# Designs tried in a protein design chat: VH-VL binders against q96cp6r367to538. Part 25

Target 1, 172 residues: q96cp6r367to538
Amino acid sequence: SGRLLINSVFHVGAERLQQMLFSDSPFLQGFLQQCKFTDVTLSPWSGDSKCHQRRVLTYTIPISNPLGPKSASVVETQTLFRRGPQAGGCVVDSEVLTQGIPYQDYFYTAHRYCILGLARNKARLRVSSEIRYRKQPWSLVKSLIEKNSWSGIEDYFHHLERELAKAEKLSL
Below, E stands for the ipSAE of ESMFold2; O stands for the ipSAE of OpenDDE; V2 stands for 0.75 times the mean of E and O plus 0.25 times the DockQ between their complexes.

## First folded at step 13 (VH-VL; framework fv_livmoniplimab)

Design y1 (at its last look DockQ between E and O 0.84; V2 from the best seeds 0.00; counts 0 for: pae E 6.1 > 2)
Fold by OpenDDE, look of step 13:
Structure y1 (fold): chain C 172 residues (1-172), chain A 123 residues (1-123), chain B 107 residues (1-107)
Amino acid sequence: as target 1 above (172 residues)
Amino acid sequence: QVQLVQPGAEVRKPGASVKVSCKASGYTFTSYYIDWVRQAPGQGLEWMGRINPYGGSTKYAQKFQGRVTMTADTSTSTVYVELSSLRSEDTAVYYCARGEYEYWSGSYTFDSWGQGTLVTVSS
Amino acid sequence: DIQMTQSPSSLSASVGDRVTITCQASQSISSYLAWYQQKPGQAPKILIYAASSLQSGVPSRFSGSGSGTSFTLTISSLEPEDAATYYCQQSYSTPYTFGQGTKVEIK
């Protein structure tokens, strides 16, 4: 039950867009701050080849649970699949594990970023997300997980899309 | 080409404030950090802080917190550093530098520098 | 704050000489170490980043090595234009800090 959250063209080159999203770029840092993420750490990309890299992000997110914790620790693992140097673009798979939330052992979220170069200064970004279950919760719990997770995920990526739209205007 | 242009010199009295500008060109302004590094005459380099031109978030060295303010104007691609309550020890060449985290290593580098602004604090 | 200590503070060498400058960090900074060259009246110029990666456009005679707390900048064959002050800088954590500098003079 994945959802397509972003499918937009930006007036930014594919490599530039990749850099914005997947380096320690001013954009990313600014964006995460806007999201009220704290204690953000980013590991370097590592891997056996330039075409396949992995990194880990850790951060704390605010939680809007009246009866629960007000924040949660997150570990996000990103895997980068680069296209050849001539093609531009990339695919990044992200697995997000959130700790300190109800039913954290049942699920994690996964996101796929697809950047496709359309022209020198134009690229398409597609982002799809899904909730993956490590074990099957009973129906009521699943409903709760889905409701809370998608609310956060959709807000995050809709915000990302808006900020990217703003950023591209600044790049012109 | 990447250029960071600063004014040549500023003279202030103790207790005053100085605001140094750094005009960036030759690249996408909001795609890089701008850091300020100063150098007292005949001395080494001292990092003052960093600003993210995208959003304007700042990180200051503790030594300067309360006295330093960095701002960015995206419309003019200019970053400013303001230092208040100046003292003689603040006499130095103030450099703006373009900062970036290298994509793969994650190392932060200053790959471009302004020519520096000599700020002289004297009675 | 992380203290960076360079050695030596100054040296004089002849053209063609191998020059080595060391930088010691007060704590481990992994490979988050950069080297800069500064000539009189000029802003610093980056030479090496990530301890051992040569910045684009920098002559290959410059090289960096080390990790953790001990780092080295090497000029394999000193050229006249290499007369300058060199600084190491850690980017492991803020505040970013520099070594005190090593002045390299040509005999």
Scores: ipSAE 0.794, ipTM 0.911, lowest interface PAE 0.5, mean pLDDT 94
Fold by ESMFold2, look of step 13:
Structure y1 (fold): chain C 172 residues (1-172), chain A 123 residues (1-123), chain B 107 residues (1-107)
Amino acid sequence: as target 1 above (172 residues)
Amino acid sequence: QVQLVQPGAEVRKPGASVKVSCKASGYTFTSYYIDWVRQAPGQGLEWMGRINPYGGSTKYAQKFQGRVTMTADTSTSTVYVELSSLRSEDTAVYYCARGEYEYWSGSYTFDSWGQGTLVTVSS
Amino acid sequence: DIQMTQSPSSLSASVGDRVTITCQASQSISSYLAWYQQKPGQAPKILIYAASSLQSGVPSRFSGSGSGTSFTLTISSLEPEDAATYYCQQSYSTPYTFGQGTKVEIK
């Protein structure tokens, strides 16, 4: 039941776009700061080969909670796949677990980033997201989880898309 | 070609401030950090801090906290470092350097350097 | 702060000699170490990153090794243009710190 959040072409090569999104880059750090994420840590990528790698991000996000804590802790696990050393692009799957929110043990969110190189300075980014349930919530609770989660996911990725477009214009 | 251009020299009295520019070209300015590293005459290298030109956030070495300010102007692709309350021991060559985390390992390195600005603080 | 200590502080060697420079960290820095070369009147130039990875365009006579607290830069056969001061730099945690430098002179 996932949703497609980004399906756009940027005038940035696939390797540069990958570095912007999946390294500890100035773009990523600045973007997360704009989102008011704090306590951001990124592990190095590690794994069997350059074509299959994994890293972990931890950070603190703001939440809208009128009766309690205004922030929550997040662990995001990213797994990178490449088809081979000369592949123009990659796929990154992320799983995002948030602690300190209502119904936190019921669900997590998953996101798939697909980067496809179209030319030396041109690439397509697709991002799709879904909510994955670990426990089946009652229908009213499910509606609440989905309303709040999709609102946050859409805000995050629409903001990301806008900032990527801004960054590509600055390189002109 | 990546270029970081700095002024050659600045002279100041103790207690004054100095603001040193670093103009970047040959790459996407907001895609790399800019770090400042200084070197006193005949001495080694000392990291002062860095700025993310995307949004202007900074991180300073504790030794300089309160005396150093770094800013970036994306319209001119220029970074500035300002050091206040100057003392004679602040006499040094001040380098700007382009910094980046190596993608896979997470190591942080300086792959391009300005030619340096000699700041002399004398009474 | 992580202190980086280089040995020796200076050395003098002949063209063709094997030269080794060591760098000791005051705590483990994993492999987050770089080596730089600096000639008089010039900015530093990176040689080695991640302890052992050779920077593009750097001659293969340069190599790095080590992990944890102890690291070595080796010049397998010294050339006249290698006369310079060499610095190690850790990037494990801020503030990033450099060794005090090792001056290499040609006899």
Scores: ipSAE 0.134, ipTM 0.693, lowest interface PAE 6.1, mean pLDDT 89
ESMFold2 (binder alone), look of step 13: mean pLDDT 94; pTM 0.950

Design y2 (at its last look DockQ between E and O 0.05; V2 from the best seeds 0.00; counts 0 for: pae E 5.8 > 2, placed apart)
Fold by OpenDDE, look of step 13:
Structure y2 (fold): chain C 172 residues (1-172), chain A 123 residues (1-123), chain B 107 residues (1-107)
Amino acid sequence: as target 1 above (172 residues)
Amino acid sequence: QVQLVQPGAEVRKPGASVKVSCKASGYTFTSYYIDWVRQAPGQGLEWMGRINPYGGSTKYAQKFQGRVTMTADTSTSTVYVELSSLRSEDTAVYYCARGEYEFWSGSYTFDSWGQGTLVTVSS
Amino acid sequence: DIQMTQSPSSLSASVGDRVTITCQASQSISSYLAWYQQKPGQAPKILIYAASSLQSGVPSRFSGSGSGTSFTLTISSLEPEDAATYYCQQSYSTPYTFGQGTKVEIK
């Protein structure tokens, strides 16, 4: 089951919002730093066409599990679907694989970013997330995965939304 | 239009500090990095470091670590570079430049530059 | 640090000439190479990014090529206003480093 985590309008153009979220922008770097992500690497976008691109992010995230590792390595693959030049906006699908955490082989998380241009300096961002299972865990394990994953995911995207709101004020 | 405005010149004695300002206009201040690049008279270009105006995080060249401090004031859209313990070798034109990672290539570019500030360090 | 070496250090050419400047990196920098033009008393101006991408507003007579460790800036037909010093710059890793520059003079 997926969750809609962000559904907000920002006073930033679609292209600029895309730049902010999906390039090595000051915003993204600052945001990731706030999240205490370390060892962040971003590959350039690549693909056969400008309408369909892919990149890979790697980073280390802090883990709050008192009995487990204090950090985890993450590989995030993003696929960008551009809308036509006239429409503005884009869709980005993200698959996040976390290593070094309990039951890492059971699941990964997936996110869809939808940027829709509403006006020259106005765009809507929708972000939905889901936990995808590579294999079906027994009920207790699943509950644990769900609890821990959603807690992190929700915190991340709520933080993102807040920071975007701050950023748009700075652009005015 | 994008503008980065710097003071014309600064004169300091060895051992002193200099703080050069770079006032940005014509664009969203926090959407671009600001880098500092200096150029000694008749010499090439030397990258000093970069600041992210969004949050104020910095990355300095190792050569200047411990002596350089970059700061950003979002209220005035101004970035500062302060260089301490000045020596004669620090005499140079100091440029601020707007930096951005090109979206598709990931290439970092300096697409706009200040006019430069001549910092002269002399006894 | 990545060292960038340009060749030649200086050249003189006539209007209409084809001019080629090379830049060698001490290690592979993929395509993370930019070219800048600097005229006396002015700040540098970007010409090429990502080794071969022409910056908006730059005349088409400028072109860049290369990858890995060897790069080339070409001016297909030199114009009087092209008299300047040109610098390559790697953006592969920090610290960003520049070539020593190539001074282009018009005969």
Scores: ipSAE 0.874, ipTM 0.936, lowest interface PAE 0.5, mean pLDDT 95
Fold by ESMFold2, look of step 13:
Structure y2 (fold): chain C 172 residues (1-172), chain A 123 residues (1-123), chain B 107 residues (1-107)
Amino acid sequence: as target 1 above (172 residues)
Amino acid sequence: QVQLVQPGAEVRKPGASVKVSCKASGYTFTSYYIDWVRQAPGQGLEWMGRINPYGGSTKYAQKFQGRVTMTADTSTSTVYVELSSLRSEDTAVYYCARGEYEFWSGSYTFDSWGQGTLVTVSS
Amino acid sequence: DIQMTQSPSSLSASVGDRVTITCQASQSISSYLAWYQQKPGQAPKILIYAASSLQSGVPSRFSGSGSGTSFTLTISSLEPEDAATYYCQQSYSTPYTFGQGTKVEIK
């Protein structure tokens, strides 16, 4: 239970939408470049069953730190759950661990992408996020973690939503 | 454009080893498996195994376990297969192929292939 | 290991003919079946995945059907460039196995 960042209908089918977000696609490459992510690596999707798969992404993100490191390392683990072979949708859960930031051992962020096909060329994307704590910080530190994390999460997903809207128009 | 480039031919004597390269380009090297498939002259296709270039984990067909080794060099985007204790029946064309679970269906397929390396084992 | 058996082992057909190749698995593989085309001196090329899904860039005269243990590749109207050997491949479990091949010749 966290915050809902995207709940939008796009005029692209569920299969195309998931290809844009979860394959090695020109859309994903362009989006990450716009976010100024560097050193991007992606593992293959792999898994114990054909209905769920897992992959790992690593990348470097910029941070605004006038007196310290200008970047941080990220490991993102994505787990895919298919909603059946003919359901036209999927769920991807993401866990994001950032290294090189204050209090990095205290928390990580989690994101759930839900794609539901509405028609052949129409799908809904829902994205929700939460901050998960491994250690309970003192209340002032917790407020700082929450403020900075939600600011970054909201900027990322609002930007993603805008780029998806642009891309659906180009498919025509 | 996805390309997998292999050497054309290798000749070895029985008991030797061979190491065949496969240089990948045109895609994110670590985001796809590389599988090795061989084809003896006039015969069908035989899967040997695969490597995950992200971290280097491997899975080998049991028939080859113990004499096959696959490695990946991310700095050069190159995968290698090494087959030891060669016998005459190892004479074949050895293909590298890019493997993936097709996202929509979950099917594992080989969507791009090298042109093959003919390994000849003769005394 | 899952054995894949193709029929026929070879066939000869005229341009424009409908060609059918079958593939039988030794146990159910659901729909985890792909078809490949291989021309002499060349690497295989994927045509069909998931039993019936056409790979991007493959002509629509190719189609696949079946599930479980029995699968079919169909070429609705044979063209000269379709002369090749065709292989089915299961991806249900490792080791991934191929059929023995079906050689298609133009007569």
Scores: ipSAE 0.132, ipTM 0.703, lowest interface PAE 5.8, mean pLDDT 89
ESMFold2 (binder alone), look of step 13: mean pLDDT 93; pTM 0.948

Design y3 (at its last look DockQ between E and O 0.74; V2 from the best seeds 0.00; counts 0 for: pae E 3.1 > 2)
Fold by OpenDDE, look of step 13:
Structure y3 (fold): chain C 172 residues (1-172), chain A 123 residues (1-123), chain B 107 residues (1-107)
Amino acid sequence: as target 1 above (172 residues)
Amino acid sequence: QVQLVQPGAEVRKPGASVKVSCKASGYTFTSYYIDWVRQAPGQGLEWMGRINPYGGSTKYAQKFQGRVTMTADTSTSTVYVELSSLRSEDTAVYYCARGEYEYWYNSYTFDSWGQGTLVTVSS
Amino acid sequence: DIQMTQSPSSLSASVGDRVTITCQASQSISSYLAWYQQKPGQAPKILIYAASSLQSGVPSRFSGSGSGTSFTLTISSLEPEDAATYYCQQSHSTPYTFGQGTKVEIK
C-alpha cells in the first residue's frame, strides 16, 4: 500500500541533509515557497532525548482540484528517531492531516524519511509514503482519495528530489 | 574558510539611501541565511532582518519595515541591504552575519560575521 | 518583542578572577540563548549557543548556564584577552534581540 518515492544518494553528509530537511533551513523554506505553501510554522523539536523527538508543522497548501476549496490547511506531525551523532542518519516519520478537503476525516498521509550516512559527504535518502484510512470509504470515494493524494504526494517528493539534486550541485 | 567581506564605509545625507554589500565565500552560499545587524556608535547590537539566499525570501524587523530591502545575488555570492530615507540615527556599523540554525538545539546563531560597514548619515 | 537585560553593564576584574554576567529575558526563551564577545573595532564572536553549549574553538574557561528567563555567562579564570563587551542574544523568536552588553575590563 505504500510507495517508495525517493531512493537517492546525495553528495551531502547525513547531518547536513538532516539539517536541510528537518530544520528551518534556507533550503526547506525555499522549497516550501516553491511549492507555494503559505503560513508555514515550525515548532521546535522536543522530546526526552535527542534520539527521539517530535515537532509540528502547520501550513497552507494550494489545491488544484477545480471543485472545492483552492487551499487547505495542513498539520504535519514529525517524529524523529536518531542514532547517536557519531553513527549518523535518522528516521523521520511524518503524519500529514489535511483539513478543508473532501473526506478529510477518512484519511491522512504518512511518510517515512530515512537518511543513511554513507560517507562524510555522502548520504542516502529514502522516502516512502502511504495513505492511512481512519474510516473505510466507499470504493469510488477511495479511488478519488487515492488519485488525488498520490498525485500531490508524488509531485511533492519528486520536486524535493530535484531540488536536493540542485542543491547538491551548488555545494560542489 | 568562511568569509564575509563588506565595504569599509559609506557616507550619505539625510533622506538618501545606502546599499551595503556582503560578499560571502568559503561555504555554500545558498545553504545559510544572512542576517544584518547594526550597531550605533557606543551602543548595542540591533537585528535588522534576515534573507534566504535560496529564493530571496526576507524577514525584517518591524522597525525597518518599509525602509529596508535585502537582496541576494547567487551569481556573485553577495547579499545586499538597502536602507532608504536615512536619518542621523541610522549612523552605525552594519554587519552581515551568517546565520546557523542548529535544529537539535533549536539554536539560531551568528557564527560568522563581516567586518562591518560604517554608514554615516550627516548633513 | 523579547527584551534582554544584562547585568552588570560593566565590571572590572583582575586576571584569574571568576567573572559572572547575567542575562534576563522578558519572557521564557527556553534555552534559545547565545553569548557573544566583541572587542573594540571588531565584529562580535560567538562563544556560547543553546545557553550552555560551547562554540568550537572557544576556551573552556567560558561557560553558559540557565534556562527560561535567567541565564549566566561565566569566565572561570579571567585572562587579559577576555577584556571585551559581551552580549546575550535570544533566538527564540524574531526579531532577534540582544542584551545591552556587559563591558569587562581588566584591572
Scores: ipSAE 0.673, ipTM 0.873, lowest interface PAE 0.7, mean pLDDT 93
Fold by ESMFold2, look of step 13:
Structure y3 (fold): chain C 172 residues (1-172), chain A 123 residues (1-123), chain B 107 residues (1-107)
Amino acid sequence: as target 1 above (172 residues)
Amino acid sequence: QVQLVQPGAEVRKPGASVKVSCKASGYTFTSYYIDWVRQAPGQGLEWMGRINPYGGSTKYAQKFQGRVTMTADTSTSTVYVELSSLRSEDTAVYYCARGEYEYWYNSYTFDSWGQGTLVTVSS
Amino acid sequence: DIQMTQSPSSLSASVGDRVTITCQASQSISSYLAWYQQKPGQAPKILIYAASSLQSGVPSRFSGSGSGTSFTLTISSLEPEDAATYYCQQSHSTPYTFGQGTKVEIK
């Protein structure tokens, strides 16, 4: 009931990949700038333990809408899970709420990042996404939501994968 | 081994500008922020701002907003800070430093520093 | 802006003494505090990050403690090479701010 967007191995260790994606890193900030996201704010990670943390991102995204707003506000809540302090990797669940778009109260998108350490300088990243409905839309509305949302999700994660590959190459 | 290399000294008159370089080596230049911190003679340390060499985005302390410009040249692994409309109170040692996130990616500290550039602003 | 206040401003102690330096923040900074050592004519060097975590390569005689608004750097047994000025720095919010420094001299 979801779609796999990234399933790739990178020649960076799991800790480094986590830092690139899930800290306030140069990579993350540069990537969001390339996506033309503006008003980007990241909260610190917080939680009861090092193995269970949350943060909130807020930002403005461009949208292609010939008759309406040219941008939308986004709140993304990320929850980090690790099995223990020595675990080689992590899982981050993301929930993305977009405001200023048609049918915004019907749905949100959810994304799961899985990082698995394969070796000291090698890790796998899997990202899967789904659209979660708060209200059951009629089929025409659902088709519109699905078309626009999957287009945006695919563009974002395929761009992320390309930038990770580029960053890996530059670390030679 | 991480190195940040700066020129030793610069002298300027009030009202002029100064551009100080910081050449990085021994690590992936675009993977870390570079921050600028200054220290007036006999005084403490004052953070001025940072640059993300990956894309050139900057964040400046409000006190310096409008007078400071930071740039990065990835082909030479060099960061620059330019401070305009200089005053005598801008006399200080200007350090570049590499920023590092630690402790569940929340702690931000300066793990490597340049040797500093003494900028003197006088009459 | 978050103000960081160190105490004492200076101290003089003998080799082998236990030395304690305190740092007070004007508001809670959780554990987002670092300690730096600076010798004359040199750049600062990080000692402690996240209030209590020892930077790699730093001798174990250095330790840090505290959270919220009150923090302490301790040198368990002072060595001659520890003569320097010590600074705390908060990284909770920008602008990042430093304490005014504590000069440690050997008697």
Scores: ipSAE 0.395, ipTM 0.775, lowest interface PAE 3.1, mean pLDDT 89
ESMFold2 (binder alone), look of step 13: mean pLDDT 93; pTM 0.943

Design y4 (at its last look DockQ between E and O 0.59; V2 from the best seeds 0.00; counts 0 for: pae E 3.1 > 2)
Fold by OpenDDE, look of step 13:
Structure y4 (fold): chain C 172 residues (1-172), chain A 123 residues (1-123), chain B 107 residues (1-107)
Amino acid sequence: as target 1 above (172 residues)
Amino acid sequence: QVQLVQPGAEVRKPGASVKVSCKASGYTFTSYYIDWVRQAPGQGLEWMGRINPYGGSTKYAQKFQGRVTMTADTSTSTVYVELSSLRSEDTAVYYCARGEYEFWENSYTFDSWGQGTLVTVSS
Amino acid sequence: DIQMTQSPSSLSASVGDRVTITCQASQSISSYLAWYQQKPGQAPKILIYAASSLQSGVPSRFSGSGSGTSFTLTISSLEPEDAATYYCQQSYSTPYTFGQGTKVEIK
């Protein structure tokens, strides 16, 4: 039921790529702005160890559904799993709860980011996504949820991939 | 190696404007913030503002709001700070600095600095 | 704005001495504090970030401690090249603010 949305190699080191995606980086901020996300807040990463950290993002996203609200509030919880300092790379699991949309109580989306270091200035990013259901919707409702969710998810990560590709070319 | 290169000095009259450049090299230009910090002669350090080279968004200290403009040119990997309505009190060395959030500590630090540009405002 | 106050404003010490510089914040800044070293005619150089993390390449004789409102930079054994002005900087919130500096001179 999951989809692999990104599986690409970038000419950026694993740590740098991690910084770009999971810190309050210029890239992330700029990217979210391009996505027209507003009211973005990032909590600090917290945890008992450097190998296991958690943070929360909140933001408002535009909704294109003419029958629904024009925007929605989102709470995204990210959990970071780091490989030892020498292994390079990390895994980030993201759970995204969207509020104010039809059938919001039925589902949330989950994403897994996997960063693998290949060389000092080379890393692979893999992103997979899935829709998780808290309640079992009727078939028609499920279809609507799937259609709307995947459209947004795919657009987001495809855009992310493109922007990462652009960013790596600006290496001085 | 990370380098931030600035012009040596600028001289302006009161009321004029000055634009200081900061050319970055040795890293991915859009992956770091650039901050401007100035230092009056014999004085401490004063943060002026920050620019995101990726998109050009800015955050200015309130003290400089309305007089300061930061811009970034990705084609030349150069950031600019422009200060208008110059006063004698604006005489200072202006530094550009590369800002980075440390992932684990969530701390913002300036790990690389330009050599500074002396801006002298005198009649 | 968050005010950062350093103490002392200046000090003179001998080579080999233990030197301690204090930085006080007007409000809690958690561990969002950095220390910089600046020599005459040069740009500042980062020494410590996140209150206690040593920047890569910085000698181990430098250390930082503290949290909340009180912070300390320590030079365990002062070297001649350590003659400089040191600044603390909070990164808790904008505008980022610096202490007034502590000038360290070698006797």
Scores: ipSAE 0.753, ipTM 0.897, lowest interface PAE 0.6, mean pLDDT 94
Fold by ESMFold2, look of step 13:
Structure y4 (fold): chain C 172 residues (1-172), chain A 123 residues (1-123), chain B 107 residues (1-107)
Amino acid sequence: as target 1 above (172 residues)
Amino acid sequence: QVQLVQPGAEVRKPGASVKVSCKASGYTFTSYYIDWVRQAPGQGLEWMGRINPYGGSTKYAQKFQGRVTMTADTSTSTVYVELSSLRSEDTAVYYCARGEYEFWENSYTFDSWGQGTLVTVSS
Amino acid sequence: DIQMTQSPSSLSASVGDRVTITCQASQSISSYLAWYQQKPGQAPKILIYAASSLQSGVPSRFSGSGSGTSFTLTISSLEPEDAATYYCQQSYSTPYTFGQGTKVEIK
């Protein structure tokens, strides 16, 4: 399940919220620009059915490294599951791999977005995250990985929640 | 009702610049891209670029890179395209269009258009 | 740049006729193809997106098909108001490009 980062209701229907978060939308591009992400590419969604699809995002993020590289490369793979026409929403699972950071081979982060339609112009967004280990680090290294990763994850998703709230307000 | 309103015509001499406005109404301005497409007399349609009114980022066709600038003013819901170093070949109708990604089909299309601005470049 | 080639460049047909217009891409564009109608003195109007999906408010006599490099627009029964120039447009990669157009006239 992981740590819950967003659990909020927006006065935007589930379809619009999906378009904002999971297409190459003005909202998504503007949000990533605010995060200072560069070299952003998004593949189209593809798969055997429209209820189960996958896309890949690549981008460069800033990192605070005064004596080394100032940025890191990221590959984010998203898998979309649509529960059905009646559900009025979707689930997107994201796996994020970052290159150019300490201990990059040890872990990746995973995120689950859950959009649930509540009414025609109202939807709930839940986002939860976890750190997944590929190698078992010693306890001091694990503490470092978790401190830095959770700091970044929390900043990203709290910023996303604020920007969604701002976009919702401008639409109302 | 979605509307994109443009001025009707502009006349310029070769070497000058032109700035064409596109005022949007009837929808949330920052939720859609605005693209510019031009059409020379008797010719087809040519995409020039787009602007994201949410944050102001732009993407231009390589042919126009260095000559085109697009801006957005969210307080007036207006997008501008400016084309510099005009030549006779730039004589065309310049359309603004609202661009939309259709989520499930991964398609990008122009679902609403302005009526166009005729820019004439002549001595 | 991806070149889009339409054929025919023009045609004349009678009311009630079935009309087909083809569009060829210089490389595969999957299904990222739209069709537009442009009447004299007007801006283009979208008819079809994603190669085969009918835009809301467009009459059902319009349909699209194809994928990859070859696409068609079909008007099942031509109406007088369908006299116009039709353009295909790819959205696979920038710059987005249009076909040269097909002018449809009523005999």
Scores: ipSAE 0.443, ipTM 0.795, lowest interface PAE 3.1, mean pLDDT 89
ESMFold2 (binder alone), look of step 13: mean pLDDT 93; pTM 0.946

